# VH-VL binders against q9umr5: the designs that were tried, part 350

Target 1, 268 residues: q9umr5
Amino acid sequence: SYKPVIVVHGLFDSSYSFRHLLEYINETHPGTVVTVLDLFDGRESLRPLWEQVQGFREAVVPIMAKAPQGVHLICYSQGGLVCRALLSVMDDHNVDSFISLSSPQMGQYGDTDYLKWLFPTSMRSNLYRICYSPWGQEFSICNYWHDPHHDDLYLNASSFLALINGERDHPNATVWRKNFLRVGHLVLIGGPDDGVITPWQSSFFGFYDANETVLEMEEQLVYLRDSFGLKTLLARGAIVRCPMAGISHTAWHSNRTLYETCIEPWLS
Below, E stands for the ipSAE of ESMFold2; O stands for the ipSAE of OpenDDE; V2 stands for 0.75 times the mean of E and O plus 0.25 times the DockQ between their complexes.

## First folded at step 14 (VH-VL)

Design pl8 (framework fv_nofazinlimab; at its last look DockQ between E and O 0.75; V2 from the best seeds 0.85)
Fold by OpenDDE, look of step 14:
Structure pl8 (fold): chain C 268 residues (1-268), chain A 122 residues (1-122), chain B 112 residues (1-112)
Amino acid sequence: as target 1 above (268 residues)
Amino acid sequence: QVQLVQSGAEVKKPGSSVKVSCKASGGTFIDYAISWVRQAPGQGLEYLGYIIPIFGTARYNEKFKGRVTITADKSTSTAYMELSSLRSEDTAVYYCARGSYSPHGYEPFDYWGQGTMVTVSS
Amino acid sequence: DVVMTQSPLSLPVTLGQPASISCRSSQSLVYSDGHTYLYWFQQRPGQSPRRLIYKVSNRDSGVPDRFSGSGSGTDFTLKISRVEAEDVGVYYCMQGTKWPFTFGQGTKLEIK
């Protein structure tokens, strides 16, 4: 039998978006129990990420308890950050594969056509003003807003990403790292034609430096310091990188080729 | 300079809804939080919630149990506060206020509207 | 929710004399960035509130230097060195560190 699959959606999304993914899983892995969590849909996805983490935790705990052999997580876009945090705070999770589907794992500093209404070009450079405040941090997008030009503000004010990354010291850093390292495999999926995740390399823990040059995962301080376990996971062969071109952000969960190439191999 | 102009006084029946507007002028609208607070006659200030217009959604004080809806129209630089299922206890002056960014960081409540009196009576 | 407690609630003062208002929070107001988001507001009779102090001790533009804010953690104070007639009104503290943001009960300053 196949391990249960839990699906977590992204920003402004809902469980309905994953109808194709469900179909693919049922066709290729018949009998798989797939649960698409219908929490924090639509505009509710703008609620603070820690609140979301708590809500999703309450939903996944019963599922995990009924699956002693383990479960798989498929987490899309913003959901990938929620799932990473979830795995960090849960000391007893049994996740075999954590599939991060086009997630801004190293944060967002976006200015794309898709997010233009949310992050207009003229405002992107100024979003730090509101995001790195208590008022801004009550919104999920600010929780992983990573302004490379205001690193100090990010490190000090980010109430989510900086913490789960271990970029700011906190009393739970060691425990969170230990918990996250319980994952069997970390499958990172994304691509250059995403159009939303900015930079798209964020899905692979790459990100901008102060000059907006994209650095890869192995050049990031979080990796070099192994602050939340990336270096350790890589060393034991637990990280899988699956880049794919030609896929827009809203198509990652509905593309059959992507599913067969990057998702299906890890659903056992 | 930034100015916030609110809609006029309202008289409502219990169970009805009221929608107060707050038009901002003289500055940026989309990237600063617009807060709504109310003050019952002779009472203190109570925080209802706030919206950051660029995000298109608001943060609410859960004590109002979903009766408050805060929206923003970026095209008109106007924020709205709607309160449903009105009760006599909702009789108050409702204020909108906008924050600003300074060298010390973002600070709310730099500018205040003139207030809107909402009276709920049978 | 964070409870903000002001004292006194009524403050009669003689013109020219100093005044002091206390504000205590039920938990620390230090945010992750190290700042303390404590504010003081003044509301004169028949007027909208106006911000006097932001982040414990910073005066807003146009606020006379006779107003000063101080404190840390959970204990904060607004002081008026020499009360003037125009200072009559209600003063509120507010915390902006933890949602929902909350106000104190208010302190009514009157002239004796």
Scores: ipSAE 0.922, ipTM 0.966, lowest interface PAE 0.5, mean pLDDT 95
Fold by ESMFold2, look of step 14:
Structure pl8 (fold): chain C 268 residues (1-268), chain A 122 residues (1-122), chain B 112 residues (1-112)
Amino acid sequence: as target 1 above (268 residues)
Amino acid sequence: QVQLVQSGAEVKKPGSSVKVSCKASGGTFIDYAISWVRQAPGQGLEYLGYIIPIFGTARYNEKFKGRVTITADKSTSTAYMELSSLRSEDTAVYYCARGSYSPHGYEPFDYWGQGTMVTVSS
Amino acid sequence: DVVMTQSPLSLPVTLGQPASISCRSSQSLVYSDGHTYLYWFQQRPGQSPRRLIYKVSNRDSGVPDRFSGSGSGTDFTLKISRVEAEDVGVYYCMQGTKWPFTFGQGTKLEIK
């Protein structure tokens, strides 16, 4: 029998978006209990990420309790940040595979193509001004906005990403690292044609330096210092990187080849 | 410079709804917090909520238990506040306000609308 | 919610004399970025509020230098070194550190 699967959606999203993923799981692993959490849908996905983490935590507890042998998480886009925070704050999670499906794990620094058309000057260069304030931090996009040209503001004003990355000191850092390290596998999925996650390598814990040159996961200070366990997981053979070209941001959960290659092998 | 012009005074019956508008001119709109506060006659200021129009959604003071809806129309640079299930204690002047940026970062409530009197009476 | 308590609530002052208004918060207003999100507003009779001071001690443009703000943590003060007739009105402090952001009750300043 297969472990239960819990699905956490992304920004401006809802449970219906995952109907194809549910079909793929049912066809390849019949009898798998799959729960797509119907919380923080649509505009509610802009609520502070810590509020979302709390709500999702309450929803996953009974599912995990019914499955003492473990569960899997499939977490899409912004949902991958919610799931990573869950793995840190839950002392008692039993997650085997954490599947991060095109998630901005090291943050976001990009306008949409539509935004550039509507606003001729780049908004990404100015958004730090509101995001790195208490007013901006009440919205999820600002919780993981990561302006590489204002890293000092990011480090000090981020109420979410800088904390779960261990980039700012806090009293729970050791406990959160211990909890995160209880995961069986971390499966990182994303690709260059995503079109939304910027840089797309954020899905693999890569990110811009001050010159907007992408540094890969192994070049990041959070990896080198092992601040939340990435180096330990990699050394353990627990990190799986599954990049795939040709997939746009909204198509990750509706591509059968992606599912069979990157997701199915980890749904034991 | 920046100016916020609100819709006119309204008289409402208990149980109805009111929608107040706030039109911004003379400056940018989309990447500031547009806030709503109210002031009952002879009383202090109370923060209802705010919207950052570029995100298209608002934060609400939970005191109002879902009775407040704040929206923005980017094309007209206009924010709206709707208060439903009105009671006599909702009688107040309703203000909109916009922030600004200082050398120390984002600062709230730099520019204020003229206020909109909403009277709830049977 | 963070409770903001002003003292006094009524402040009669002789023209030309100093005035001092206290504002106390129920918890620290220092944010993770090291800033203290404490603001002062003036509301003259029949007018909308006007911001005087941002982030504890920074005067807004066009605010006379007879107004000054000070304080830290949970205790804050607005001072007027010499009260003028135009200073009549109600003064509010506000915190912007923790949502929902909250105002003090107001201090009504009057000329004796």
Scores: ipSAE 0.849, ipTM 0.930, lowest interface PAE 0.8, mean pLDDT 92
ESMFold2 (binder alone), look of step 14: mean pLDDT 92; pTM 0.941

Design pl9 (framework fv_nofazinlimab; at its last look DockQ between E and O 0.87; V2 from the best seeds 0.86)
Fold by ESMFold2, look of step 14:
Structure pl9 (fold): chain C 268 residues (1-268), chain A 122 residues (1-122), chain B 112 residues (1-112)
Amino acid sequence: as target 1 above (268 residues)
Amino acid sequence: QVQLVQSGAEVKKPGSSVKVSCKASGGTFIDYAISWVRQAPGQGLEYLGYIIPIFGTANYNEKFKGRVTITADKSTSTAYMELSSLRSEDTAVYYCARGSYDSTGYEPFDYWGQGTMVTVSS
Amino acid sequence: DVVMTQSPLSLPVTLGQPASISCRSSQSLVYSDGNTYLYWFQQRPGQSPRRLIYKVSNRDSGVPDRFSGSGSGTDFTLKISRVEAEDVGVYYCMQGTKWPFTFGQGTKLEIK
């Protein structure tokens, strides 16, 4: 039988957004137990990411315990960061496929369509000032805001992303790397027409250098130093990259072709 | 010059609600923390919570969660604090405050409103 | 929650003499970025609070240089080198390192 699937939503999102994805799984893999976690909906998705990680951890423990053969994670947008932290902090997770669906894995730096919809003025160049403070770090978008022009502030003030990337030393770094490396496959999904994730290559662990030139995963210091296991996973053949053009940010979980191409093969 | 102007004093009965406004003028509003603190007569300061209006949600002190709601209207540069299920212990002056930026980063509580006295008569 | 303890709670001072107010936190106020988010406020009678000192020792614009802040870790001090009549009021420390951010109880400074 198919391994259970756990779904984690993103910023300004809720479990209802995944109804089409659930339909696709049921049609192609009948009998699969799919749980869409109903936590931190809507504006609650702005709560600190470590608080979200703790809440999702409490929810996944009984599901994983009932499935000793393993589970799969499908984690959308901000949810992909929650899931990556989950894999690091859980000594006993049994995740086979971690499917990262258009997630800002190396951070976010841009006046996205979400931000422009909510905010009439450009915030990209100014957000570092409040985000890299204790006041800003109480909000999830600041937990993974990555201003390439203020990388020193990012490295020192980030309470979440710089830690789970191993970009700043912390006492748990070795244990977190060990835990993350127990994943069977890391499936990276995203594309150039997303419109929200900036740069879109963040979904593949790419990111801007100081000149806003995108460096791919293999050129990133976190990869080269293997700080949380990316180089090890790639050498093991455990990283799958599945880019797809023509999909906007809100459509990743409701596109049948994307599902069949990038998701379904990994739901063993 | 940045100025925060709060709504006027209120007298309320126990069990009712109060909504205090805080209008910012002479500067930007949306990318700062707008904080709410209160001070009971002859007592110290107590932090209720804050909102960063650009994110559209507030961070609450857990001791007040469930009774306090903090919101902002970006178009009018106005923040609001609503306190429900009022008790005599809620009698206090309620302040709003905005931060500022300097060369060392974000700093809280640079600009303060004049305060709003809320009296709860039992 | 981080507890902020001020000493003394009441401070009568002779005009022209120095004053010193202690603030202690229940845990270190050093944040991951190396900054210490410790603040001092003055509240004159009948007025809103005013920020005096930010991040331990940085004097706000318009604050007289007779005010100074110092300390590290968990122990902090506000000093007034020569108290003037306009300095009467209540002084608060506040930490901004760990949410919820918290104030000390206040120190009431009075002229003898």
Scores: ipSAE 0.794, ipTM 0.911, lowest interface PAE 1.1, mean pLDDT 91
Fold by OpenDDE, look of step 14:
Structure pl9 (fold): chain C 268 residues (1-268), chain A 122 residues (1-122), chain B 112 residues (1-112)
Amino acid sequence: as target 1 above (268 residues)
Amino acid sequence: QVQLVQSGAEVKKPGSSVKVSCKASGGTFIDYAISWVRQAPGQGLEYLGYIIPIFGTANYNEKFKGRVTITADKSTSTAYMELSSLRSEDTAVYYCARGSYDSTGYEPFDYWGQGTMVTVSS
Amino acid sequence: DVVMTQSPLSLPVTLGQPASISCRSSQSLVYSDGNTYLYWFQQRPGQSPRRLIYKVSNRDSGVPDRFSGSGSGTDFTLKISRVEAEDVGVYYCMQGTKWPFTFGQGTKLEIK
């Protein structure tokens, strides 16, 4: 039988968004038990990410317990960060494949058309002011806001991304790394036509330098220092990168070709 | 300079709801936290919650168990605080306040509204 | 929640004399960025509160230099070097480090 699949949604999203994905999984892997976690939907997705991590943890623990052979995680957009953190804090998870579906794994820094309703003015250059404060860090968006021009503020004020990345020293860094490394495969999915994740390479742990030049994963300090296990995972062949063009952000979970190419192979 | 003007005094029955407005003028609106604080007669200050309009949602003090709803209208630069299931203990002056940015970062409560008296009585 | 405890709650002072208000937090107010988000507010009779001090020791614009804030970790102090008649009112400390942000009970400053 197929391993259970757990799905975690993204920002301003809900379980309903994954109806196509469920259909695809059912068709190609009949009998698979798929659980789309209906937590922190809509505006509740703006709750602090650590709060979300705790909520999702409570939901996945019983699922994992009933699946000693292991489970697969499909985590979309903001959900990918939630899942990464989840795997970092759980010392007994049994995740075989962690599928990060167009997630800002290295953070977000951008005013895309998709986010214009949220950022009616070009505010990406100024969002650090509120995000890197106690007031801002109560919102999930600020938890993974990564301003390349204010790295010092990011490193010191980010209450989530900087910690799970091991970019700021904390007492759990070693344990979190160990826990995360329990994953069988890390499947990174994203693409240049996403239109939301900025830069889109963030889905592959790439990100801006101080000049807003995009550097790849292997050039990032978190990789070079193996702060949370990326270098180790790559070395043992556990990282899969699946870029795809022509897919908008809201279509990653509904595109059949993407599913067959990047998701299905890892749902064994 | 920035000014916050709140709506007028309210008299409400227990069990009803009240919605207080706070209109901001003299500056930008979307990237500042608008905080709501109340003060019962002769008592101290209590933090209800705050909204950062650009995010479209508020952060609430769980003490109020979901009775408080804070919203913002970016088009009118107006924040709102609605309190439902009113009780006599909710009788208080309700304040809105806005922060500002300086060289050290964001600082809340630089500007205050004049306060809105809400009286809950049978 | 972080509990903020002020002392004294009532502070009668003679004009021209100094005043001191203590504020203690139940846990450290040092944020991850190294800042301490401790604030002092003044509320004169019949008026809205007014921020006097932000981040422990920074005076707001227009606040007389006779007001000063100090402290670290869990212990903070607001001092008035020479109390004036206009200083009558209630003073509150507030922490903005951990949600929910919380106020002290208030200290009522009166002239003897």
Scores: ipSAE 0.923, ipTM 0.967, lowest interface PAE 0.5, mean pLDDT 95
ESMFold2 (binder alone), look of step 14: mean pLDDT 91; pTM 0.931

Design ql1 (framework fv_nofazinlimab; at its last look DockQ between E and O 0.90; V2 from the best seeds 0.89)
Fold by ESMFold2, look of step 14:
Structure ql1 (fold): chain C 268 residues (1-268), chain A 123 residues (1-123), chain B 112 residues (1-112)
Amino acid sequence: as target 1 above (268 residues)
Amino acid sequence: QVQLVQSGAEVKKPGSSVKVSCKASGYTFSTYYISWVRQAPGQGLEYLGIIIPEYGTANYNEKFKGRVTITADKSTSTAYMELSSLRSEDTAVYYCARGSKWFDSTPYYMDVWGQGTMVTVSS
Amino acid sequence: DVVMTQSPLSLPVTLGQPASISCRSSQSLVRYTGNTYLYWFQQRPGQSPRRLIYQVSNRDSGVPDRFSGSGSGTDFTLKISRVEAEDVGVYYCMQGTYWPPTFGQGTKLEIK
């Protein structure tokens, strides 16, 4: 039979959003146990990401325990950061495929409708004043806000992204790297027509330099230093890139062509 | 020296299919987008779909209702477009065009075009 | 789909005189990043399209400097400062901001 699949949703999202993805899995992999975690939905997705990681960890432990052969993760948008943190903090995870579905893995530096709703008078150029404060870090979107023009503030104030990226020295770096490297495959999905993730290449561990030129994963310091295992995973053949043009942010989990091309092959 | 060279003209009957090839040279084929566009006689341009050859990730204009399939063969630096269930309205010149590198934000850049392939659908 | 509307559809011009082609989109072509993916193509008789202008105003290499692009939001213009005989053909605008890319209906430039 097929390994169980655990689905983790994104910002302002809920388990219902994945009904089409569930249909696709049922059609191509009948009998697969799929669990869409019903935690931190809607407005609760704004809670600090470490709180979300804790809650999702508690939910996945019994599922993983019942599947000694392993599980797969499909993690959408903000949920991909939750999942990457899970892989780092769990000594005992048995994840084979980590499928990162349009996730801001290197952070976000873009004006979005969600950002305008939450901070209506702010723009990306000045949001660092809010996000790089203790109060701002209580909101999930600020936990992965990555302003390339205020790197020193990011490195000192980020309570989440700078830590899971290994961009700041911390006592857990070696253990988190070891845990992350137990994943079988890292499947990176995203595309230039996403419209929300900024830069969209964040879904492939690309990001802006100080001049807002996008550097690819292999040009990032976190890759070059192998701070959490990206270089090791790539050398092992464990990183799969699956970019696709023509898909908007809310359509990644409801597009059959995307599923068949980028997700289906990894649901052993 | 960057070139896209397409296969020759084809005459097809309604209900059949056609597969047009687009061979690239003078650049790293696998990492650049390839788009397909058509032009009916005396008419404007119409977008069909796109592929990233390195990853085989294709997407299609919904207008063609799953009749279009776009593929790539990295070993021969050749992209293909197949159109099935042909109708007389599909009579057109079919072009391939190169986009940017996949990692850039300009997939529809279309800086280099093939010479075109005339496909005639007649009873 | 984003509708691209060109004006005029037929443009007879005296040699040496300026020409201007308008292209209007049904919605703003400014992406969330601030970039605008508006392109201009020239198709000479019997040839495949050739890109002239990318991202509103950037001239491709080998394109004469008498060609210029301008505009913002939904309203875009291609200008030829002095039309030459080699400029005969059909000009298309295209938007690449929204899937799927869409073209204007074309402007046929001809010498009087």
Scores: ipSAE 0.833, ipTM 0.915, lowest interface PAE 0.9, mean pLDDT 93
Fold by OpenDDE, look of step 14:
Structure ql1 (fold): chain C 268 residues (1-268), chain A 123 residues (1-123), chain B 112 residues (1-112)
Amino acid sequence: as target 1 above (268 residues)
Amino acid sequence: QVQLVQSGAEVKKPGSSVKVSCKASGYTFSTYYISWVRQAPGQGLEYLGIIIPEYGTANYNEKFKGRVTITADKSTSTAYMELSSLRSEDTAVYYCARGSKWFDSTPYYMDVWGQGTMVTVSS
Amino acid sequence: DVVMTQSPLSLPVTLGQPASISCRSSQSLVRYTGNTYLYWFQQRPGQSPRRLIYQVSNRDSGVPDRFSGSGSGTDFTLKISRVEAEDVGVYYCMQGTYWPPTFGQGTKLEIK
């Protein structure tokens, strides 16, 4: 039998967004129990990410308990960060494959439609004034806002991304790293035609330097310091990169070619 | 010198399949996109699909409804384009072209092209 | 798909005279990052396409300076300041901003 699949949605999503993914899984892996978690849908996805992590944790614990052989996680967009944090705080998770589906794993720094919706008068260059305030950190988008020009503010004010990355010292860093390293495989999916994740390389733990040059995962401090286990995972062959061109952000979970190439192989 | 050398001309029957090769040299093959484009006689250019050899991840123009398969062999620095269920309308010169590095934002860079492969589909 | 429309489709030119080709896209080619992925290709008779211009106005190495690209948004232009005999061929614009990449119809440049 196939291991259960748990799906975590992204910003402003609902379970309906994953109807195609469900269809693909049912067709290719019949009998798979797929659970799309219907939590923090729509505008509720703007809630602080730690609140979301707690909610999703309560939902996945019973599922994991009933699946002693392990489960697979498919986490889309913002959901990928939620899942990474979830795996960091859970010392007893049994996740075989963690599929990060076009997630801003190293953060977001771009003028997207979502950002414009929340902050119609603010450009990305000025968003640090809002996002790195206590008020701003009450919104999920700000929890992974990563301004490369204001690294000091990011490191000190980010209540989520900086912590799960181990970029800011905290008493749980060692334990979180240990917990995250329990994952069997980390599958990173994304591509240049995404249109939302900025830079799109963030889905592969790449990100801007101070000159807005995109650096690769291996050039990031979090990797070099192995602050949350990326270097260790890579060394043991547990990181899989699956980049694909021609996929828009809202199509990662509904494109058949992408599913067959990047998702399906990891659902066995 | 960066170069893409394609396989020779093909003559095929309707309903059959053709597989065209594109051998790359002069650069690190695995890290750059390869695109496939075709051109019917006397017509314009049509995009078929793309691949990242390093990861084997390919994507296709939906117009071809799954008839196109793009693969790559890193050991031989060769990309392949296979077109199945051939029709007379598939008669064209098929080109491979190099894109940017996969980690860059210009997959359709197409700065270097192969010499083209003529595929003729006739009864 | 994004439609690329070139004009004219046929361009007879006297040697030494300037030439201009227009390319219009059905939607803005400016990506969310602010970059515009418009390319110009030259295809001489019996040859493979050759890229002349990338990202609207950047000339490839080896391309004569008599070729220039310009434009923004949905309107783009390829200019040849002084047409030479070797410039005979078909010119294509291509957008690489949206999947799938799409080409213009082509402009056939001929010498009068």
Scores: ipSAE 0.940, ipTM 0.961, lowest interface PAE 0.4, mean pLDDT 96
ESMFold2 (binder alone), look of step 14: mean pLDDT 91; pTM 0.936

